VH-VL binders against a6w1c8. Designs and how they scored, part 3

Target 1, 192 residues: a6w1c8
Amino acid sequence: MSLSINAVARTQEGKGASRRLRNEGLVPAVIYGGETAPVSISFKDNELLKAVGTPGFLTGLVEVTVEGKTEQVLVKALQRHPSTGAVMHMDLQRAQADKAITTRVPLSFINAAQSEGVSKQGGRLTVESKLAEVRCLPANLPEVLTVDVIKGQLDQIFHLSDVILPEGVELVSLLKGEDHDQPIARIGKSKR

## First folded at step 22 (VH-VL)

Design g4
Fold by ESMFold2, look of step 24:
Structure g4 (fold): chain C 192 residues (1-192), chain A 124 residues (1-124), chain B 110 residues (1-110)
Amino acid sequence: as target 1 above (192 residues)
Amino acid sequence: QVQLVESGGGVVQPGRSLRLSCAASGFTFSDYAMYWVRQAPGKGLEWVAVISYDGSDKYYADSVKGRFTISRDNSKNTLYLQMNSLRTEDTAVYYCARGFTYDYLEGLYYFDYWGQGTLVTVSS
Amino acid sequence: QSALTQPASVSGSPGQSITISCTGTSSDVGDYNYVSWYQQHPGKAPKLMIYEVSNRPSGVSNRFSGSKSGNTASLTISGLQSEDEADYYCSSYTDSSTYVFGGGTKLTVL
């Protein structure tokens, strides 16, 4: 049901301390926000590798336990090893039930195969954005946002404004104005 | 449309060198880690090398370490593999493949786009 | 050498379903969700069919599905068609920060 992971507190920080942690199979991270001082923690690298591959860990609410104390957090940033892709560091933001959060949510494009653009006009859906940044209370955080392309035509471009929004969920880019209604997908000619 | 096009393969004697190129288009090349993967005739896939998005870090399979050098020129959208001291067992089709990007919060541990490959034959 | 074990070949008739297995260790497959599957037709480059165990990239037929049980990942192809005849490779990102491939499975459509 709820995603959880255990962590240990750490007292040393900085690039040298981070190298030592990673040499010991640990990944440094920081929990911040929520009017409490930041807490430096670490995860076991194998436990973190398992967690980041679990659906919803990187985009949803996660419970982190540090020395018996639990916190509800969101992953806000992730630093990877430049060559191997291994997670090197994570930033975690505290989520409070009464305060809005900002995070990225996956986009799901449905009904492309049934659209005229794809089924009758020789088009193919090209996805240009996999995620959209939302603002909502934690209880309203959707697992996924849907874009229904059933009425799509050849050469049609879909924008953030085409996203189906649940109650209480706002798209951050659209709060900035109409000129931030960026393309997210299109139906283009497939080839023939 | 993402495209990767390899070139530079050929027939060469053991101990000689070849340089492979991979021309990239249809994406922001400088945002991605890039890979070389090879396949000996009639055999499976084998990872060879990876280079970070800016070229600062490089990793190699043990079988090629010290002999092969991966590099990139982001101004030309081109990936390279310099292959020195070639051995018969290096005979393979060499593919360039697109890796992960730091712009994603997801764990992207797969090769989503591949080139068509270039054949390297090392024989006496 | 291959760290993931696949059967060398599998066959099926048009319209049937088949499953290709990919067996590793807990550190390669069992504990993690980083298995991917690639289809390779003769003389062609590999194509990503499944990533993160069960996800399909955009444009891949829903006849292809992936799953995992214990240390074995599986690729299932339903409604076999002649163009599904190809080599199939599994791959995984390991907890040693490297990639491994299976030895490949040749699918023959009878």
Scores: ipSAE 0.388, ipTM 0.738, lowest interface PAE 3.1, mean pLDDT 86
Fold by ESMFold2, fold request of step 27:
Formats: C-alpha cells, sequence, structure tokens
Structure g4 (fold): chain C 192 residues (1-192), chain A 124 residues (1-124), chain B 110 residues (1-110)
C-alpha cells in the first residue's frame, strides 16, 4: 500500500554537480525539515520516472530509503526540463507524526447520476477542480476526499465547503474565509 | 474555452519554405509548452517539435532537425513553425497541440487540446 | 515503423464492448504509467480520451475505459455506438524522454 523509493546520499552539490549527476542518469533531490539538517540525495532517473507516474506519489506520503534508513516524506516541489518534461530536481519535506502537513488530495464526486439536476432536469456534472489542498497530521492524510452531489439541482455550483472532511482534516482555503470557498463543480445543461 | 487554430498550409515545391501559425485562445498561453504534431495522408501521428513556455528551449524530431524551427510570440498568443528545405515526405496535416504546464502536480505526457490542423503538400 | 503496436482494425456491433490493444516495451507501456488514447474521426483533429493509463478527461463518456497489463495497454469501449466509428491512437512517454505513438486502429461499427 505505501509508496517507496530508494535513493543514494550525495556529497556533490551546486549547479555543476547537479548537471553532472543528470548526465549519469541520476536526479538530484533534497530532503529537508524536521530536527535534522537537509540531506542531499539522488534517484535513478528511470526509477523516479516510474514513481512520479504512480498514483499517490506526488500527493501522498512516500517512504524514501537512503543507505538503509527510511524516512517518510512529502513531495513539495519538482523542477522539470522545459521542453521534455523530465524531472531535473525534487524537494522533499520530512513528515513528522506530531506536525501538520499540507498537500493536495484528489476529489471524488459521487451520486451525480442520481441527483435531480442530472436525472430529471437534463443537467450534466462538470468537474472544475480535481484536487483540494488539505492540512492534517500525517496519520490523518486521506487518499481521497468525497463530494456527494446527490442533492444537486440544475445550475447548481458546488464549492469547497461541500467536501466531506474526515476527522482531523481541514481545507486550507476555507481557513482564509468565505471568499475562498472556491467552485469545484457545477451541474449545467449539456449544450450550454 | 481552449482553442487552437492553425494556418499557413498550402502546396509548395520541394526545397521551398512555408511558415505555419497557430493562434491560441481561452487559456494562459505563456504557461504552457507547445507542440507540433503531423499526420501524413493515410498515416499515423508523428511528433515534430516542442517549445518551452518562454521560448528559450526547443527540441525537434530527427526527421526535421536542421530544417524546421519552432518559435512563439507570447504577446500575440501565437505558435509558429518555420519549415525550410521542404521534402515530399513532409507532406502532412500539421497540428498544434497544447503540452504541459510547469505545476508539478499536472499531468505532462499527453496532449489535451489540438487544433484542426493545416495541410502542407510538397509536390514536384 | 511505429514504436507501439496496435491492430490495424477492429469491429463490433452496436451495444457490444470492444477492446483495442497497444503493445510497447518496458521502456514505455510496461514500466511507466504515461499511456494516452486519442480518438480521431475522418477529417478531424485527435481528441484525448484517456490519459495516464486509465484517467478520463472531463466530457469523455464513461463508456471509455483504459487499463494495462505487462507491456500492453487497452482501450475498452462499452455500449458501442455508431458515433464511436473512428481511428484510435495510443501514445506513451518513454524513459528516453521522448513520445511514441501507435500506428492507429480503425474501429468499424457494424
Amino acid sequence: as target 1 above (192 residues)
Amino acid sequence: QVQLVESGGGVVQPGRSLRLSCAASGFTFSDYAMYWVRQAPGKGLEWVAVISYDGSDKYYADSVKGRFTISRDNSKNTLYLQMNSLRTEDTAVYYCARGFTYDYLEGLYYFDYWGQGTLVTVSS
Amino acid sequence: QSALTQPASVSGSPGQSITISCTGTSSDVGDYNYVSWYQQHPGKAPKLMIYEVSNRPSGVSNRFSGSKSGNTASLTISGLQSEDEADYYCSSYTDSSTYVFGGGTKLTVL
């Protein structure tokens, strides 16, 4: 169930060292945060390409093994090659059990076909946001957040406040006030 | 709504040049890498060229390298393909396609919007 | 010729399910999750139907689904309709930082 990847510690740092690593099929990365100093690492490029295409790697907790030691991390940034899209560098944040994390998690919209808006009023659900940013402790990180649209009517707009939240999970935008309750989906006429 | 409209195709003799344009609207053009993909008559799709969001980096298929130049003008929301030294095997419908954004959570390795294409015929 | 292998044609009757295969190698379809499928009607531009193996863009019918096993990706169309008659192309990003396309499959609705 848990995603994992192996890495190698590196001592060469800086722009020139990073370029040499990439020429050898290695992708430089940094693990930071927690109670210890940042650690420079590298991944094999084919292993990283496979990992970033795996559901949950970029949005969830990942176990990174460096010289036999495993850390729980969250991907916080990627730098990609401007024209090919290949991963050039990755920033990883240590996830501590007693510290809240933020990340984007997928939204799942359920019961659209059963709603009056779709079943009786000629509407179709249009999803406008696939992800929502959450804040929670690592143990509470959900794999997905559900939006139940069973009560949806034609021309209705669903917002972040319509998301069903597990205990311990908050939506970051809603902490900023009502003007941050962004649209995430709507039921509208299929031809409009 | 995202829209891509190619223009500049036509009939031309081998060895001549053409310049294709692709007008973009309905999205922030300067946030995206852009692609040219071609399709010879009765054949499949072939990747041709890509350009980064700011135009600073370009990459070409071996079949066109040295003859074609991709460029963009972000102030006009327009993508270009300058095709020099045209050959009969360059005969195809040329599509512009929207590539990836640089948000690391967005999907990268597919083309979600395509233009209707412009036909280039190279015949002697 | 094409790096990804598709059957040249498939056919089905209205209401049936059909599957189009796309076979590559460990450098693309097998080890990575970057397969996409495109529908192309005659004289029209390709339309994205499936990305990242199994994801469906907004506005694409749930009759279309994608999967893979080993080096072979599959596009399945259930409840076949006459409007589904088109050419279908698969594509994948590779571990050489390039894109490959299949040669295309002509779907005929009988």
Scores: ipSAE 0.464, ipTM 0.757, lowest interface PAE 2.3, mean pLDDT 87
Fold by OpenDDE, fold request of step 27:
Structure g4 (fold): chain C 192 residues (1-192), chain A 124 residues (1-124), chain B 110 residues (1-110)
Amino acid sequence: as target 1 above (192 residues)
Amino acid sequence: QVQLVESGGGVVQPGRSLRLSCAASGFTFSDYAMYWVRQAPGKGLEWVAVISYDGSDKYYADSVKGRFTISRDNSKNTLYLQMNSLRTEDTAVYYCARGFTYDYLEGLYYFDYWGQGTLVTVSS
Amino acid sequence: QSALTQPASVSGSPGQSITISCTGTSSDVGDYNYVSWYQQHPGKAPKLMIYEVSNRPSGVSNRFSGSKSGNTASLTISGLQSEDEADYYCSSYTDSSTYVFGGGTKLTVL
């Protein structure tokens, strides 16, 4: 199941137009990709705020409805106000069933409390990375990647290679080589 | 150092109006959304209103909608809350708070700085 | 909207670990990761302790940690100290594009 959000097509473009949209409580965006021409759209600011705060919106497939037409897209880029954090613009890439996509997916660490490092050795799991970049077909895009730390020992560092990968899903970093197996979590004792 | 200083509180009768101010310093005021949060005596925190950095967007809690107006003067680094048709249940310490988003990726907002609060007492 | 549900009070001895729960609905805590925790000492303004469910602002002790499962967020304070005695409030973004606070929890250090 994909998230859904409504947008409105817009005809005015440029910096001035974008500013006007913002003043009207709207956020400009663009949908691009595939054989179809790019489409300029706008979101209601409050609706977008909700969407951005919803798990999976920034890391998964999203259904955008514009004038009754629904497209499946990925959030590829966000432009935010440097101080306020308000979304100023958003780039949305169309997902094609037969084309591999690259996007970030949230990591979920399970069984930390039951691990030897935590349960017996007094350690705590510290997450260093909450997201991982994956490459896969849209149909294979997972909502979350799981890291089972049940066998974790004190002072153990978990890496991307410890992620349980679903079929058809690749970690982009690992594709670059063994030296790109980044740490993502650690079981350690907290300093008081 | 970030500072927020509320003023304008006092004792008023029901149905009357009161205007609160919040003087900001130690940061670029015009870059941040600002909030009013209140706390009735011995009670919890309640979100009241928010205004965007440039004042273009305003949102209110249902409990104050239609009665309260949030505004700001960025040239004076000041946040305001116009409170009309005050009720006894509006009695509270009113805090101004700075809205902040720390995480660029997720766009999550929180209140990172608070003023000391100003007491508004509505009583007959 | 109704406040998030917190226990009225919790207590612990110095050095112990305590947890404060914050239960919401799918319209707030459940749907979003916009959960924050605030500490408030008597007669003082609230202080941000946790944002985004589990992140600590600069200057906040690592004894404070946050988590979320389902519609329930949790604040854990390890190595409890006397100065931790305060009221603690959780907050969350809501579907109504507003923010809601929990009812608050009074933490007593025995």
Scores: ipSAE 0.005, ipTM 0.516, lowest interface PAE 10.5, mean pLDDT 87
Fold by OpenDDE, fold request of step 27:
Structure g4 (fold): chain C 192 residues (1-192), chain A 124 residues (1-124), chain B 110 residues (1-110)
Amino acid sequence: as target 1 above (192 residues)
Amino acid sequence: QVQLVESGGGVVQPGRSLRLSCAASGFTFSDYAMYWVRQAPGKGLEWVAVISYDGSDKYYADSVKGRFTISRDNSKNTLYLQMNSLRTEDTAVYYCARGFTYDYLEGLYYFDYWGQGTLVTVSS
Amino acid sequence: QSALTQPASVSGSPGQSITISCTGTSSDVGDYNYVSWYQQHPGKAPKLMIYEVSNRPSGVSNRFSGSKSGNTASLTISGLQSEDEADYYCSSYTDSSTYVFGGGTKLTVL
């Protein structure tokens, strides 16, 4: 089930508007996409902070309620304060059931400890990519993609093509061609 | 005490490259956006580049875009400026500065601490 | 971009109050409250003294104050001390979404 967060519609735009919102403990955002016009909204800072810290909020479908209307969206962009890292603005794209979406989802590597490369050969799994970009319909969006490294040998490199893909889910990089099969992990001896 | 110390300046010919460094101390380096600001001899200050606290965002003045690269190593508390394809108009004292903004979206920044600067002279 | 206009030099005796002006246009100082002042001693790094027209960073003496009227911002130093002798620079946000700096003012304590 999608995460849920409340927002308030805002009408004030222009220079200084965002700053004023921040001073009021609010974070400006915009919902866009589909046939409807973009909507400017604001989140409570504390509520958003909690949401951003929740797994899946930045990578999955989110239900945003504005004035009693709920929309399913994806976080497409998040702007942070350049020094403090505080969220300053968010771009939210509407998810339509009949339209493919593109977003990044977390990778989960399983059976590393049991792999021959680790268990017998003294290697360690090093993850080079924690996320993968996928294309799918909203209903098919996975929370996580799994990579089984049980057969991994020492010095073996795992690629995007090794990801177990659910039905209806495509890896964006692989769609670009075989030369875009990005390495995502390796079993090796870690040299610090 | 906050301290910023620039190094790497010198005399170079046009078209050459130079790398500047800024060593930071007296504060948590990784918590702050850092800037390069330059001042040509007898002229005012000009914003050159900015890098966010974690290095995820970089911005450049139009005058140096495509030629200069700002970077940082938070483990070494060091800010860098790689200067390629140098021009005579790049001649200036280059300062590193710690930056702050209340409105990132509007691009409103100020510089709360500065280094002593390092002189870069580009001449044929 | 044109630099903000400030006097080349000002002077005062210890204990006096002096004011340094920073004149811009309606497109910078006049439009925004983002004026900053920096102090620089010879051979030293600039130090932020005032930001957003009148705010003092922590550690800055309350003898330093800032104000703005029309297109002119002002830095006032009360109870002038010998240590205040330095160059002072103003800056302001502009309509072009950049900062412009003044030419600097040399303050001499007599």
Scores: ipSAE 0.020, ipTM 0.553, lowest interface PAE 6.4, mean pLDDT 88

Design g4
Fold by ESMFold2, fold request of step 27:
Structure g4 (fold): chain C 192 residues (1-192), chain A 124 residues (1-124), chain B 110 residues (1-110)
Amino acid sequence: as target 1 above (192 residues)
Amino acid sequence: QVQLVESGGGVVQPGRSLRLSCAASGFTFSDYAMYWVRQAPGKGLEWVAVISYDGSDKYYADSVKGRFTISRDNSKNTLYLQMNSLRTEDTAVYYCARGFTYDYLEGLYYFDYWGQGTLVTVSS
Amino acid sequence: QSALTQPASVSGSPGQSITISCTGTSSDVGDYNYVSWYQQHPGKAPKLMIYEVSNRPSGVSNRFSGSKSGNTASLTISGLQSEDEADYYCSSYTDSSTYVFGGGTKLTVL
């Protein structure tokens, strides 16, 4: 539930300093946002590797401790090594409990195999969007948003408006108007 | 539908070379890191190599480093494995496998689609 | 490189549940959550069944579940069916930025 990780403040910045830091098993990161100045930090690479693989770390609120001081943050960006996938840099945004945040959250499509479109009509679910941008207070941030496709028929298109929204959670695109109710998945004829 | 089709396998003598190809379709090939994984007859799986989405970075298992070269041609949606100085221990079915995309919220460190494999036999 | 340890074989009757173990070290299974499970029928390519310890890809039956405790990951198959008869492999990403696979487990449905 409450995810945490320790970090060390850093003073060396720039491309060359970041490369040297990574060669010593440290991953540079930045905490920004709120009404406080940005803070440059680093994580131990094995501790960050463990944290990134922990459910809720990339999609939820995280407590970062820097020299005994704790900040509540949200992961906003993460850069990975092009071939190995190792984390190279991370951007963190401060979260204040009384201020709405905006971030991308994964979509989970459930019950496709049991739908008439897939089970009886020779269809296959094709996911067109894996993420949706949400706005909510930090306490309401979901780890994942669900789209239940149990009633799906062959050739049916699912849209952002089909997403099941928890209380206090809004889809940013839908706040811009009905023209922004984009397709997110479809059941189409399968060759398999 | 995502499809990966390997080719170029065959029987060769130790010390010779082979070049494998993997034709990709049904997805945006240039958005993905791509892998080669092999399986000796009747044995388990062993990863071999990975190449970044644009071909700029490559990484190899120690067992093949210096002998194998992974490459890709994004204009042809094709992944390659150049295998030099082949040894009998390299005898295996070679699979291409789709790796990660670079959106950090999508999953990482697993292989969601595999080709049918192509057999390489190294024997005297 | 460190191999992940799996039993060579397991068996079960239709309708039963079985569990396949995958034991590694702190450098892979123990400290990290990057265990995957693959099903391989004879003569076919592996198919991803579980990723990141416990997640199922779309299209994989909810009869398949994954977990871990300490250095051991587990694949559980409930309600066994004859089509579940296959080889099962675990894998993990390591803190050396590499992958390791288990030796495989042959599942026989009696």
Scores: ipSAE 0.527, ipTM 0.782, lowest interface PAE 1.9, mean pLDDT 87
Fold by OpenDDE, look of step 22:
Structure g4 (fold): chain C 192 residues (1-192), chain A 124 residues (1-124), chain B 110 residues (1-110)
Amino acid sequence: as target 1 above (192 residues)
Amino acid sequence: QVQLVESGGGVVQPGRSLRLSCAASGFTFSDYAMYWVRQAPGKGLEWVAVISYDGSDKYYADSVKGRFTISRDNSKNTLYLQMNSLRTEDTAVYYCARGFTYDYLEGLYYFDYWGQGTLVTVSS
Amino acid sequence: QSALTQPASVSGSPGQSITISCTGTSSDVGDYNYVSWYQQHPGKAPKLMIYEVSNRPSGVSNRFSGSKSGNTASLTISGLQSEDEADYYCSSYTDSSTYVFGGGTKLTVL
């Protein structure tokens, strides 16, 4: 079940228009992708902020309803105010069932406490990356990618290649080559 | 290692002015929003002001708005708080804090590093 | 804006688990998952312990965990240790695009 949010179509564009929207408690956004022309929309500030604060909103499929029409989208870009963190603008890419999508998905590290590096060697798991960029069809988009660190030793570094990939899901970095197998976690000694 | 060191605190009379400084090191200062947070003696924490990474945006708590001015000099890795028209209720330890910076998928609504604070006492 | 409501004090014995509550409104804790917790020892700077309700920064003990239900966020400290004795503050983003802190809770380890 995807998250849902309501938006309103807008006709005014440009920096000035966006500033005016913000002053009215609205957040400008755009939906693009597919064969349909881009659509400029706005969200209620508080409503969007709640959504952004909801797990999965920024990393999963979202249903956006505009004038009674609902579209599945991915958050592709989000501009935040550099002081307050308030959302200033959001880019939304349409998801089509038959078209591969690219998005970042949360990583979940399991069995760290039971790993030899932690349980026997006194190490601690340090996460270097909480997200991984994947390519897949919308229907195959996972909510989370799992990294099993049960066999982890002290000073061991885990990489993207250690991620358990579900069927139909690819890691974008790995598609670029082996030299893009980035570290994502490490078991190291506690500095306490 | 990230370090924040406040200075400029002291004892002043009501109505007077004081300027606090916060020297930052161990990180790219110009990439982060910076905050002032204060704590009255024996009391809790209170947000005071925030300044954007380049100083273009500033926000203040209602309690200090119009009296305090937050600023920064990125070339000196220093955060400032100009406090005018000081009141007895402004008596507090003043902390500078770094705003957490993530990409858009991460939250920005917390302070990950704090200085040790500088005491400001407003007393007649 | 009024501070978030925390108990003035909590206590526990070493090895026990304690929970500190932070009650706000639908305009802060209830509306957003932007709750943070800070630990402060006497005469020391606050330390970030939890952000966004339940996330631990690097270096923070896994004995600290956070949760939220309705308008109340909670900090749980398991396996209580003497070093945990400190003041704890919650904070939350608000509808006013600002931050609000709780009144603080003094944790005593018996």
Scores: ipSAE 0.019, ipTM 0.586, lowest interface PAE 6.5, mean pLDDT 88
Fold by ESMFold2, look of step 22:
Structure g4 (fold): chain C 192 residues (1-192), chain A 124 residues (1-124), chain B 110 residues (1-110)
Amino acid sequence: as target 1 above (192 residues)
Amino acid sequence: QVQLVESGGGVVQPGRSLRLSCAASGFTFSDYAMYWVRQAPGKGLEWVAVISYDGSDKYYADSVKGRFTISRDNSKNTLYLQMNSLRTEDTAVYYCARGFTYDYLEGLYYFDYWGQGTLVTVSS
Amino acid sequence: QSALTQPASVSGSPGQSITISCTGTSSDVGDYNYVSWYQQHPGKAPKLMIYEVSNRPSGVSNRFSGSKSGNTASLTISGLQSEDEADYYCSSYTDSSTYVFGGGTKLTVL
């Protein structure tokens, strides 16, 4: 099931126009990519606020309807108001089912509390990378990538190669070679 | 290990001023919006103020607007609350709390780490 | 500033499940998924237990769960333990770009 949101096309662009749209309760956005020219759109701010809080909206494929026509997109960037966090602008990339996409996906570290490093050796998991860049077809895009640290020991360092990858999903950094297997977390002592 | 440590609370007469500080450690302070939240004795939580990562933008609850000023010094990893024209109603424990980061995929719209609080008493 | 309504107190026996309600409006709870729950033991800072209605941060027991229906969010604590005795607050980000808290619920473990 595709997450969806309605938008309207806009022709008024630029910094001044974007500010005026936001003052009217509208959030400017751009759909780009694929074989089609970029399209400037806007969302109603309350509808976008609801959508952004819906699981999978920021990490998965979204169906955007513009004047009755529907496109599959991926959220690629989102600008927020510096103090309130309200969405001010959004960049959306078109996704085609037969073409690979690249995007950032959250990492989830599970079972740290049950590991020997944490439960018996006085360690604490420190997460150093919260995201990983993946490449996959749109249908294979996961909402999250899991790192199971149940077997972690004190002083152990976890790397990108420890990420559990679903079929069809590649880590972009690991495609660059063995020296790009970066640390993502470690179990170390925490001092009181 | 994220730590937030407030200081600067005390007893003061109505109409006077106090400045609260919150020392941050264990994270990149300049990546986060920061909040002050207060709790009157025996009462619930009340949001007070927020400041953007670089200090350029600030927002206040109506009850303190014009009297309180939030600020930060990113070189010292410190958040401040200047409280002027204090009233009896401002008596509370004041907590600093970590807000959102500016990567849109990271935690938003909740307070994941809180300091221990500092007591401000406005009386007499 | 709109407040979220919570019962003043709730109680349960060890091993029971209890639910704490948090009722707001469409502008905070009903239409949006930004409810969070905080546990506060006496003299201590609040601790985040649930965010975005139903998500648990790392280190929070799976005995704590969150949900909502209409304009009411709920925190459910299963398998009550004496350490769960505390005040519980709900909070939400609103469509006015601000945060609101409930009045708090005192949980007593009998």
Scores: ipSAE 0.486, ipTM 0.765, lowest interface PAE 2.5, mean pLDDT 87
Fold by OpenDDE, look of step 24:
Structure g4 (fold): chain C 192 residues (1-192), chain A 124 residues (1-124), chain B 110 residues (1-110)
Amino acid sequence: as target 1 above (192 residues)
Amino acid sequence: QVQLVESGGGVVQPGRSLRLSCAASGFTFSDYAMYWVRQAPGKGLEWVAVISYDGSDKYYADSVKGRFTISRDNSKNTLYLQMNSLRTEDTAVYYCARGFTYDYLEGLYYFDYWGQGTLVTVSS
Amino acid sequence: QSALTQPASVSGSPGQSITISCTGTSSDVGDYNYVSWYQQHPGKAPKLMIYEVSNRPSGVSNRFSGSKSGNTASLTISGLQSEDEADYYCSSYTDSSTYVFGGGTKLTVL
């Protein structure tokens, strides 16, 4: 179910080594976390770019195969070229089945068109946040969190607390308190 | 409100040079990559050049490489395009555009704001 | 580096739905979900309408939607209005680490 990608272990480290890799059409990365030492790896640039463009790759569990060994990881950091946006480096954190992970997952807003605010009152849904940070065990990590806006009225603001949470999943912001229930969308009139 | 205003366009003969400017306002200029995109009369859009937020990286289309130089002055919120060895095929409206970036989880660069453009005509 | 293929023109009546296609190759539209669409009225600056195939920037009408199948991306405009009459350009990231534009489509509202 999880996305998969192949990588090659690398022994050379440092800025110079990374530049050489990039010149060869490779993207340096590191896998870290757990009881195992960090592992420096490289991806083919085009393959990685395709993966990055695939829904769920940056927000879900990914299977990385290195030298025939496969492990589950999360993308924790991604450095892009400041002009082209090309991936320059990626940090991957190992996921352990018994350890809670923190990551951002996409929000999906459903039934906006059918809502009273949109269908009858002439409003439109504006999404202010496309992602939400969650805490859960790897096995409970959802691909997407749903926000049902069917009951939405004009000028209504939706918050993190409106997210339908699956079992075992917590919103990090809400764990900090009710005052951290940030807005994530609203139904309002279109600005010209 | 984000605004981009190009200037410096005009009529020049082939082989001559011209410098375009783009004045930016309504946003933190130094936080964004900036682009030049051109459009020949009655034709489509063509990417010309890009410069990183701090000017450390520059990229050019093959059609202008070696002839054009993109630069910026963040203290003046201004983007520049030095065009040398101009050719007739360089005739176009030149737009400056802001490179919009999302969080790494969101996506790559896009052109979210454009100027109104400045016309450059290269003719004998 | 060749332009993406768009129809030269499309037309529709007010209230109708129209679709503009953008056909590339496996090295651009087919490989990546980095397709964008721009609207350009005569004598005006282009405006970003869609990014990453189907996402709308803030302020863009929900009448505009995007999709992709294979090497072809599509822009759909529902509830066509007179103000939608403009040129539309698609763009995609390529294997060459560049962006390529389509040839543009003139939309006429009848």
Scores: ipSAE 0.024, ipTM 0.550, lowest interface PAE 5.8, mean pLDDT 88

